# Miniprotein binders against b1l550: the designs that were tried, part 204

Target 1, 279 residues: b1l550
Amino acid sequence: MRLPEELLERARDIHSEAPSHRIKLDRVGSFGLKVPVEFKGFLLLAEADVWVSLPEGRRGVDLSRQVEAIYELSNPPKDPFSLCREAAISLLEKLNYADSSGVSIRFDAPLQDGESLKYYGVEISSIASDEIINKIRVEILGMTACPCTAELIRAYKSSEIAATHTQRSLGILEVSTKAEHPDPDKLASIIERAMSSPLRTYTKRPDEGGLVIRSLSNARLAEDVVREMIHLFLEEFGHLPEDTHILAAVRSMESVHMHDIYAERSFSLDEIRKEISSH
Short names: E, the ipSAE of ESMFold2; O, the ipSAE of OpenDDE; V2, 0.75 times the mean of E and O plus 0.25 times the DockQ between their complexes.

## First folded at step 20 (miniprotein)

Design lh26 (at its last look DockQ between E and O 0.86; V2 from the best seeds 0.69)
Fold by OpenDDE base, look of step 20:
Structure lh26 (fold): chain B 279 residues (1-279), chain A 95 residues (1-95)
Amino acid sequence: as target 1 above (279 residues)
Amino acid sequence: SPEYRKLLLEAFKLIREAMKLLREGNPEEALRLLEKAFELAQRAFELAEDDPQTRLALWLMAQIRELQAEAYKKLGDKERAKELKEEARELEEKM
C-alpha cells in the first residue's frame, strides 16, 4: 500500500525534529550498499558505506538522499577513487546540515598473475569537510619463511639453503592523505616485495619448487616484513605530504603454532623521517 | 571479455534512460528499455568468465527487475510488480 501522498504532507518530519538529547554524531549512514565500479578496465561490484555527520539539533539523517547520491554517481560505473571523492562532496551538498561526509568502497582488486588473475583486498575512502582526506587500505596474502628455524637447521646440518617452516601472511598497508589516493597495485607490490615470496594462483611443480627456494633464500620475521614495507613505501611514496598517515602491518598465520603473529607500525611521514634521521 | 563489458555498459545506459523516463511519468517506455537491458545483462551473465563477472551481471539483472516492478506498480499492476520483486530476490540470492 502506498500511503496517499496527502499523508506525507500531514506527517511530521521526524528527521528534522530536535532530539531528546542534543548530541552531535560523527557518522550516520548506510553501510553495505552494492555499487558497480570500473577498476583498471574491470567492471566490478563493490560494497559501499556512505555517511554524514549529524548536528546536535537534528534527530536524524535523510538516508534515502545518501543512497541516491552514490547511485546517481555510480551509473555509468566509474573508478572508485573518483566515485568516493565525488560522492563525499555530493553528500555535503545534498545534506546541508552536515559538516562532514564520508564514502568507503570495498572490493577485491584483480591482479595479473601470469595467465590468471589473483585478487587482493582494497578499501578506498574519502572524507569531506573543509578539506578532503583520501584513505586507501590494501590487504594481500604472501608467504613468509622463518629465519630463526632456518638458522637452527643451518647450525645443525651446514646447508647452504636451510629448511624452515613457511606460512601464509597477510600484509596490510593503510594510507590516509590529503593527496590523491596512492595506487593500490603499487601498494600491493610493496607488500609482496616485503615478504619472502608472493603467492601464485597456479603453479607447476618446478615453479612451486622455485617459489619455495626463493622464500627460503629470503627468510623474514613478521617484524622484518613490516620494516621492509615501510622502507619500500618511503622509496615509492616519500613524495606524499608530510602529514600523510600510514599503517603498515603483517598477520602471519603461523604453521607451527595455533595462533598468529602480528606486527604493526603506525606513523606519519614527518614522524618516520625524524626517526630515521636521528639514527 | 570485450563483449561482456560492452553488453553491461549498454545495459547501464538503458537503465539510466529508463530511470529518467520513470521520473518523467513514462513507465511504458521505461519498461521497453528495461526489457532490453535485462536481455543484455542476461547475455553478459552467460558470457561471464569468473565469479566477479557473474556477480555483477546477476546484480544488474536484479536491479532491472526491481525497476520493472516499480514501473508496473506505477501502471497499477501490483501482481506483476510482486512477481518481479520476487525474481529480483531470487537473483540476489544467487550472488
Scores: ipSAE 0.569, ipTM 0.848, lowest interface PAE 0.8, mean pLDDT 91
Fold by ESMFold2, look of step 20:
Structure lh26 (fold): chain B 279 residues (1-279), chain A 95 residues (1-95)
Amino acid sequence: as target 1 above (279 residues)
Amino acid sequence: SPEYRKLLLEAFKLIREAMKLLREGNPEEALRLLEKAFELAQRAFELAEDDPQTRLALWLMAQIRELQAEAYKKLGDKERAKELKEEARELEEKM
């Protein structure tokens, strides 16, 4: 039912009251908002979360102002990184009782795959306070080929035949930094190059053969995929601030196993440099 | 495709102008722009090449229907506003 609008003048402003339990909250906001973005010339529908901190003396957040902060900036559609940062700043301006704000934007980024597009997962965020911290997570599927089975087949009769099982693997890179968000296409490229072969949306039989041959010549354990992702990341992004935090991971859906295999490493740039320089 | 992008950008532009007209108390002129924006978004929907492009076009069509409903409510046509809100919901369900 729709109530008479004149009641708004008589009703208490519940949000500005003190709560019965004066406890600060870290994230209060609106999640799952749909917003348009433009990424590298592609118009995409993204999902966004917006939030602010809530001090112990305020009962609730002004949700309409939160939604305004991002919707007002979303037309014309713009670069999702600019939208994310600008919306986070706008939240602090609109909700001046908050000490911090955050915006996350999730979209499937297009990647050219022959005559068609494939998509990989991107989630970015900006958390604003007296500084801005930017986070990006990229997820992309690829192929891995098992080197253990390949070695067993090679050793059996010392055959020149190269064979092993292959499977789909999900590669993950997360980066948290005070610098600008890394380019997601470069992160996706790092993940794909660390795999045995890229995964295609559509292939003809000659192309399928080439894809399999590539994966056999580049067989890697899940652990080595993660190590290669780290190596390649450091080559391209070692210039980022020393306190930049990275997570590199792979989940492999092993074709001969009932369960997934998972490998991961988290580190800061200063931590990994010390580790590598000590070997 | 380039045509898909061009159609959607023009629809976004018309939406911006329609929202301004609604704030200025000109719902009839806003409706004229929104009708054109819907036609452009529908043409983009027909040109969509994959699921992400289809979802964006459907979402935009739904947003236009919500704005049209707001405009008709300002004109006192509650029945038409209700119909357009229901159509917006149906478009979002197709996503």
Scores: ipSAE 0.707, ipTM 0.910, lowest interface PAE 1.0, mean pLDDT 87
ESMFold2 (binder alone), look of step 20: mean pLDDT 91; pTM 0.927

Design lh27 (at its last look DockQ between E and O 0.86; V2 from the best seeds 0.67)
Fold by ESMFold2, look of step 20:
Structure lh27 (fold): chain B 279 residues (1-279), chain A 95 residues (1-95)
Amino acid sequence: as target 1 above (279 residues)
Amino acid sequence: SPEYRKLLLEAFKLIREAMKLLREGNPEEALRLLEKAFELAQRAFELAEDDPQTRLALWLMAQIRELQAEAYKKLGDKERAKELKEEARELEEEF
């Protein structure tokens, strides 16, 4: 049932009141919004979160204005990076009591896989205040082959047999920078190249054997996959600002264990350059 | 695919025009555009090649049904508006 307009006129504006406890909040917003985007010529349905900071003297946020800020910009569909940045700026303009805003956009990015598409996970965000900080996280599945088992089998059979267990591994690159978002396809490529083999949407039996053989020829510890991701990242993106922060990680879904193996390294470009230049 | 993309972009354009007409108090003309937009989105749904493409087309069809319901409500046809909101809900549950 609709409420009469007279009732709305009598209602308190709860959001503009002072709260009983004057505590600033860092993120207040609407999460899980559906928005259309266009990524490299592909139209996709993305999921977005929008938020602003809330000062200690304001009880609530105007949620309808937050939703309007991103929906007004989402038709015509545009690239998610522009949408993310523009919506974050629009939030600060529309909600003038906030000193920061943020927008996150998540979508599955298409990647050509033979005659079909496979998808990998992308989450981007832009956080606006006196400056804008851009974040991107890419997650893509690949294959890893265990070098420890491969070495045991080699030693047992006089090294004429190349065998080991293989498993799916999730590679993760996360970048936070004042520069533009890195191209997610390049991040995905770095992750796949660091692994033992890419994971295909569909393989015919001869191709399946080839993927396994490729994995065996490039067996790597999860730790070394992370190291290789960092090496490849620095080759491609070492030009980014020195305070750019990166997280590189692998979660391996081990076929012989009930638990995953995880390896991770976070660093700034300034930090890693000093580390690799040490004696 | 190129045809899938072309159909959806035209549907988005018609939706923008219809939303403007609704704000200007022209729900009858908005409905004409929304009917065409729905046909385009439905054809895109038929051309969808994977789950992500299917989800986007279904989502857009649901959005169009919500706008049609708004238009009929402005025309005083509450029964048609109710039917369209239910169709939008059903489309949203498919994805």
Scores: ipSAE 0.652, ipTM 0.890, lowest interface PAE 1.2, mean pLDDT 86
Fold by OpenDDE base, look of step 20:
Structure lh27 (fold): chain B 279 residues (1-279), chain A 95 residues (1-95)
Amino acid sequence: as target 1 above (279 residues)
Amino acid sequence: SPEYRKLLLEAFKLIREAMKLLREGNPEEALRLLEKAFELAQRAFELAEDDPQTRLALWLMAQIRELQAEAYKKLGDKERAKELKEEARELEEEF
């Protein structure tokens, strides 16, 4: 039943009413929207979150306008970086009572792995206010080999390649910057290079053996991986603004324990440069 | 595949045009475009080589069914609109 238009004219706009408590809200929006994007020539279905701030004098947000804003920009599908930025700006324009907006887009990014594709997790975000802050989070699985067990085995049995336990590890790089979003493939590459070895979708036995040998020869603690990620990040992205914030983390799904090992460092480029220069 | 991409992009184009026609009060012509868009999306679904391609094609098919349901509702055909909404829901369960 469509309510008669006449009833709609008589209905109070609940969203524009004064709230019972005059409190500003930082984020009000729709989460888990499905939106098409084009990423490096691939058409993908992504998840999106859209939000705006709500002033203390307004009861609610026009959620339908938020959804419309992102869908208007999503057809034809475009790159998720532009979509995030443009949608964040559009939200502020369409919802003039908001002083800030944000868009987050999540998808599995295709990465070429020989003749096959593997995927890594990406979350691309933009927050608009008086300035635009761009955020990207990349998550990719790799393999780590434990150097501690390797050393114990080496001490017990002289072997050129010390046996050790290996595990899957999730590497995470999150970058927040006033510059453009960093290239997620470069971030994924940094993570993979920081680990003992990458994972492969398909391996022939000789290739698998080579991958394992590489991992064993490049045994790293979770702490080593994080430090290596930071080092490689500084080499590749040291040109970003000094106020750029980075989170580098690893979650190692340990094969000898029921729990995971986790290591992280959060820092700004200015902070980490000062730290390195002080040593 | 290049064909998959071509089909989807053409379907997206038709959807944009159909949405415009719906706003202009021309649901009959919108339905013609949406039918063609659905055929293209369905063909893309059949050509999908991986899960991401499949999910996007299914999503697009569902979106088209919802727009068709809206068009039929504007035409006063509530029964057909209900059927199309159910089809959209069934497609949404697949991705």
Scores: ipSAE 0.563, ipTM 0.846, lowest interface PAE 0.7, mean pLDDT 90
ESMFold2 (binder alone), look of step 20: mean pLDDT 89; pTM 0.895

Design lh28 (at its last look DockQ between E and O 0.86; V2 from the best seeds 0.68)
Fold by OpenDDE base, look of step 20:
Structure lh28 (fold): chain B 279 residues (1-279), chain A 95 residues (1-95)
Amino acid sequence: as target 1 above (279 residues)
Amino acid sequence: SPEYRKLLLEAFKLIREAMKLLREGNPEEALRLLEKAFELAQRAFELALDDPQLRLALWLMAQIRELQAEAYKKLGDKERAKELKEEARELEEEL
């Protein structure tokens, strides 16, 4: 039943009322929306969060307008970078009481792995206010080999390639910048290159053996992986603004322990450059 | 596949046109476009080679059913609108 238009005119706008407590909210929105995107020629269904700020004098946000804003921009499907930026801007235009807005889009990004596809996790975000901040988070699994165990075995048995335990490790790069979103495939590549070896979707026995040998020959602590990620990031993305913020992290799913090993560094490009120059 | 992409993009186009027609008060013509869009999305679903392709096609089918339900509601056919909403829900549960 559509309520008669007359009833709509008599109904108070609850959202525009003064709140009982005059407090500004930073983020009010809809989370877990499904939106189509086009990523590098792939049509994908992504999850999206949309939000705006709410001034202290307004009780609620018009959530329907937020949902409409992103869906209008998602047909036809477009790249998630443009969708985030355009939707964040559109939210501020449609909800004029907001001084800030944000959009986050999450999906598994396809990556070519020989004749097959593997996937890595991506979250693309844009926050709009007086400026636009673009954020990207990439998560990809790789393999690490422990150098400590390798050294112990080497000390016991003289071998060029010492046996050691290997484990799956999750690498994480999160970048926040006023520039355009960094290429997620490049970020994924940095993570994989920082690990002992990448993971493969399909391996024949000889290929599997080669992958393991490569891992053993490139044994790295979780700490080594994070430092290598940072180093490779600076080589590839050192041209980004100095106020660009980065989180580099690794979670190693240890094969010899019931717990995981975790290492991270948060930094700005300015901060890390000063740190490196001081040594 | 190139065909999968083509089918979905055409379905998205038809959906945009149907939504416009619904806003303009032409639910009958919107329904014709949505029926065609559903057929295209269904065919795309059948051609899907992986889970991401299946999920997008299913989602699109669900969205089309919801729009069809809206159109029938505008036409006064509440029963058919309810059926289509249930079908949309069932499709969304498979996601």
Scores: ipSAE 0.561, ipTM 0.849, lowest interface PAE 0.7, mean pLDDT 90
Fold by ESMFold2, look of step 20:
Structure lh28 (fold): chain B 279 residues (1-279), chain A 95 residues (1-95)
Amino acid sequence: as target 1 above (279 residues)
Amino acid sequence: SPEYRKLLLEAFKLIREAMKLLREGNPEEALRLLEKAFELAQRAFELALDDPQLRLALWLMAQIRELQAEAYKKLGDKERAKELKEEARELEEEL
């Protein structure tokens, strides 16, 4: 049943009331919105979350204004970093009772892989208050080869036999900074270079053999993949503000084990430099 | 695929114009633009080379059907509006 619009004008504004329990909320929002973006010349369908803080004295958020903030900016499609930042600022302007807002945008970024495309996962966020904090998470699959099994086979068999198990591993870099978002392609490159070998979308038999041989010559523990990711990150992004926070992680889907192996390290730039220079 | 990109950008432009017409109370003119936008999005769907391209074109087709349903509702054609809203939901379920 459709109600008359005059009735809506007379009804209580539930959202502007004080709640029974005066407790502030950190994130109240609309999650899983579909938005179009343009990333490096590619039109993509992204998924977005939008939220604001809710003060203790306000009962609810005007969800239609919240969704409006990002939809108004999403056509024509634009780069996801601008969309993310502009929408976060627009949320604070439209929902002036909030002291902070946030926007997250998730998409699969295309990467040229020979004659075809492969994709890797990107999630960016902008969190606005009296300043803006930018966060980016990149996830990309690569190959790892186990050095422990390689050494065991060498010790048991002839030293001329090079063998170990290989598996797909998911590499993760997450960066939170007051600077602009790092380029996701550079983050993806760091992850792939830390692995034993990249994954290809199409591989002929001679190319498959070459990938396996390269992974065997670059066998690394998941722990050492994470260490290498950190080293490579510092080489490329060590100039970011000292309070920049990073998470580096690997999840290996081990071919000979019934469970995944996971390694991670989180740090700020100032703390990791202090750690490294103490050695 | 440069043709894929051209088709979608034109469809987005027609959608922007149609949404403005709907706000201004011109649903008949909005429908003409939306019908053309749907043809462009459908053609882009046929040209899509991978799943990400298919998903964007499909999503846009669903958005256009929702807008068409809104326009027909304003014209008083409730039967057509319900048909289009159902089609939009079917398209969204394929995502």
Scores: ipSAE 0.683, ipTM 0.901, lowest interface PAE 1.2, mean pLDDT 86
ESMFold2 (binder alone), look of step 20: mean pLDDT 90; pTM 0.913

Design lh29 (at its last look DockQ between E and O 0.75; V2 from the best seeds 0.68)
Fold by OpenDDE base, look of step 20:
Structure lh29 (fold): chain B 279 residues (1-279), chain A 95 residues (1-95)
Amino acid sequence: as target 1 above (279 residues)
Amino acid sequence: SPEYRKLLLEAFALIREAMKLRREGNPEEALRLLEKAFELAQRAFELAEDDPQTRLALWLMAQIRELQAEAYKKLGDKERAKELKEEARELEEEL
């Protein structure tokens, strides 16, 4: 039943009313939208969150306009970086009462692994106000081998390659910058290189053995992985603005304990450079 | 596959054109284009080689059914609009 258009003219615009409490809201929007994107030649269905700020004098946000804004920009499918930036800008233009907007797009990014594809988690975001801040979060699984157990076994039995327990570990890099979004494949590569070994989608027995040997030969604590991630990040992305903020983290799903080990460092490029130069 | 991509991009193009025609007050021609877009998306679904391809094709099929339902509702065909909306829901549940 379409309500007669005449009723729309008589109905109060609830969203434009003064709120009962004059309080500004930082984010009001629609979360969990599905939007098509094109990522490195792949057409993918992503999840999207869209939001704007709400001034203290306005009761609500026109949510339909937010949804329309991102869907208009998503056909034809485009790269998620441009989609985030353009949608964030479009939201501010369409919702002129907002002083800030944001878009976040989440998907599993395909990565070539021999003849097969593996996936890593990506969240791409842009926040628009007087400036645009771009954020990217990459999550990828790898393998770590414990150096502590290896040392204990080496002390007991002399071996060139000490046996140790291995586990899956989730590496996380989150970057927030006024520059363009860093390449997520490069971030994923940094995480994999920081771990004892990457994971493979398909392994034959000889290949599996080689992967394990590589891991054992490169045993690392979760703390070592995070430090290595930071080191590799500085080598690859040290050219980013000094106010660029980074979170480097690892969650190790330990095989010998019922709990996970977690390590992280949050820093700006300026902060970490000063820290390294002071030693 | 290259064919999968081609079919989806063509379907997206038809949807854009259908939306234009709808804005121009030509819902009948918009419906014809949406029907063709659905056929292309369905073919893409049949050609999908992995879960990401399957999900995108299913989503697009659902979106087209919703757009068709809206168009039929504007034309006064409430019954067909309801059927198409139910089909869209069923497709979305497979996502």
Scores: ipSAE 0.613, ipTM 0.865, lowest interface PAE 0.7, mean pLDDT 90
Fold by ESMFold2, look of step 20:
Structure lh29 (fold): chain B 279 residues (1-279), chain A 95 residues (1-95)
Amino acid sequence: as target 1 above (279 residues)
Amino acid sequence: SPEYRKLLLEAFALIREAMKLRREGNPEEALRLLEKAFELAQRAFELAEDDPQTRLALWLMAQIRELQAEAYKKLGDKERAKELKEEARELEEEL
């Protein structure tokens, strides 16, 4: 049997055709790819998203070339920041119809915690066009102690020892900049130092007492944790470009209430400097 | 564990060489390298100390089985390819 002429037309490259509705798309890609990375000597399984812009005159994206762009760079495993940036550049080169590309990589970063490891969340991205914009989000758990309850107990008992409820709090720093990605360990350190005490994955009884004492002696409102995160960020990263954008946030998982407390501030470096200098 | 890291890096290197051999039309030698890579990944899995290390080793074992299945399919051994694909799927479900 001879193949029909209509079948030969169906073999054409559908993705390069014009769509029936000529509308540009901002992000078209493959999400949830698993890739190996090496972060500070640790081999980790990360999750990646890759995308490109799609002009109004092109119907679809060649998804296999997108996946190829990052997988070719992922063996041998390499530093996730280099992988992210290089894959974004490779996408733009391989998919020459796109005006921009992007790669996000998410992983749990190990942090030495006494005799064991704990992990905190990292998501990085690089958006490539005429320039490269680098974004990083770090999330890490810590402890907070309520100063309002501590003051009530102190006033009631006239004691030098403040007692209050403690809870786990999730600290968040996001940074978007034209500079290289900030070191996630430094961002995590800023978040932990802003809180009442770090959380440990395993503590012995003497260590537990020390954590509780530090929490009580450093009781802090969620609002003041955010303010302290911003202060510490400016000390460490105030040299970044003035148009660098930051979000600092805390979500406290209240042990006494059935709802969470949330505090947040976003700003650019030029904005916050003007605000501070006006006081 | 430095042994965990060493085993996985060697497994990744064997996978890269196997993929080169497959592109060059030598799937039988590629399969031998992939079986060695699987053994190294399995030993790393046994040494994993936490959930992130376990997940990486399991993922790599599944990827190796999928690559082996593809090679057997090209060699015409559909029964082996089917067995290896099912094993890969089971490993991926543990992730």
Scores: ipSAE 0.695, ipTM 0.903, lowest interface PAE 1.0, mean pLDDT 85
ESMFold2 (binder alone), look of step 20: mean pLDDT 89; pTM 0.901

Design lh3 (at its last look DockQ between E and O 0.85; V2 from the best seeds 0.68)
Fold by OpenDDE base, look of step 20:
Structure lh3 (fold): chain B 279 residues (1-279), chain A 95 residues (1-95)
Amino acid sequence: as target 1 above (279 residues)
Amino acid sequence: SPEYRKLLLEAFKLIREAMKLLREGNPEEALRLLEKAFELAQRAFELAEDDPQTRLALWLMAQIRQLQAEAYKKLGDKERAKELKEEARELEEEL
């Protein structure tokens, strides 16, 4: 039943009412929307979160307008970076009571792996207020080989390439900046290069053997991987604003333990430069 | 495939035009465009080579069914609108 339009005129606007408690909310919105995007020539279905701030004097947000804002911008499909920025701005324009807005878009990004595609996780966000902050989170799986076990076996057998246990490890880079979003493929590459070896979708036995040998020859602790990620990030993205914030992390799914090993560092570019210069 | 992309982009175009027509109060012409868009999306679904392509095509088909349901509702055909909404739900459950 569509309620008669006449009832809409008589109904009080619940959203515009004063709340029982005058408290500002930082984020009010719709989470888990499905939106099409174009990423590096691929048309993909992404998940999106959209939100705005809510002033203390307003009971609720017009959620329908938020959803409309992102869907209007998503047809035709566009790159998720522009979609995030444009939608965040549009939200502030459409919801004039908000002093801030945000959009987050999540999808699995295709990455060429020989003749096949592998995927890594991406979350692209933009937060709009008096300024725009762009955020990107990249997650990609790689392989790590343990140097500690390798050293023990080397000491025992005097082998040039010591056997060691290997495991899958999840590398994470999260970047928040006033500049444009960093290239997620570059971030993924940094993570893979920081690990003992990348993972491959398809390997023949000789190729698999080569991958394992490479990993053994480049054995790294989770701590080593994080430090290497930071080092490689500074080489590639050291030109970003000094107030750019980075989270570098690794979760190693240990093959010899029932638990995972986790290592992280959160820092600004200014902070880490000062730290390195002090040594 | 290049054909998959072409089909979807054309379907998206037709959807934009249909949405405009619906706002302008022309549900009959909107339905014609949406029918064509559905055919294109369905063909794209058939040409999908991987899960991401399949999911996008299915989602688009569901969106078209929802818009068709809205158009039929404007035309006063509540029964057909209900059927199309159910079809949209079924397509979304496959995502």
Scores: ipSAE 0.576, ipTM 0.852, lowest interface PAE 0.7, mean pLDDT 90
Fold by ESMFold2, look of step 20:
Structure lh3 (fold): chain B 279 residues (1-279), chain A 95 residues (1-95)
Amino acid sequence: as target 1 above (279 residues)
Amino acid sequence: SPEYRKLLLEAFKLIREAMKLLREGNPEEALRLLEKAFELAQRAFELAEDDPQTRLALWLMAQIRQLQAEAYKKLGDKERAKELKEEARELEEEL
């Protein structure tokens, strides 16, 4: 049912009123928008969230202007990092009562895997105020091999047998920085190299054997995968601003247990360097 | 696939042109462009090799159906507009 337009003139402008409780809100927006993007030559369907802050004296947000800010920039499809940043700036301009805005864009990024593609998860954000803060989260599955079981099997009578359980593990890197977003492919590479072996979409029998042998020779606790992620991250991205914040985490779906193992560490670059230097 | 990408980029271009025509009050010409755009998106859908490619093609087909419905509404054909909006919803449900 559509109401007559004449009523719009008689109705109060609810959005511009003061609320009954004058409390500032940090994020008010539209979530789950579908937008096309172009990532490294691939056209992808991404999901976007857009928001602004709402001052204590304003009751509501003009939602149509929010979605306009990102949709008008999304055709032709363009680089998701540019879309993210430009939309965040446009939101702040269009909704000038806000002191901050934000845009998040989520997509599955393709990686060449032999003759096939595999995908890993990417979420980027740009948060604009008097400065712009860029955030990226990368999630990719890999394979881990348990060193505890490997040691038990080694200690068994015929210690020449090399075996342990292997499982899929989800590696996570989040980076929040005033600099440009780190390249998601480099973050995904760090995660995969920290694990016992990468996962493949298609392997021939001799290649499958090689992956298993590699994972057994690189057996790692979830805790040590996280430590290795941090080490590799510092090698690649240690040049970022000192207040850059990182979260490194692994969730391991342990094959011989009913529950997952989770390990994580959050830090700033300044903080972690001091910790390492103290040893 | 280079052909998949080429088809979709042309469809996006036709959509931009059709949206301009709708703003200018020319829904008949917009419909001609949108029919071409839908054919291109459908061919891209047939060429899609994985779920991400399939989802983008389906989403674009749904967007084109919504624009066609808008054009028919401006022409006064509410029955055709309703049919196209329903088809758009069906395409979006497959996502």
Scores: ipSAE 0.681, ipTM 0.901, lowest interface PAE 1.2, mean pLDDT 87
ESMFold2 (binder alone), look of step 20: mean pLDDT 91; pTM 0.920

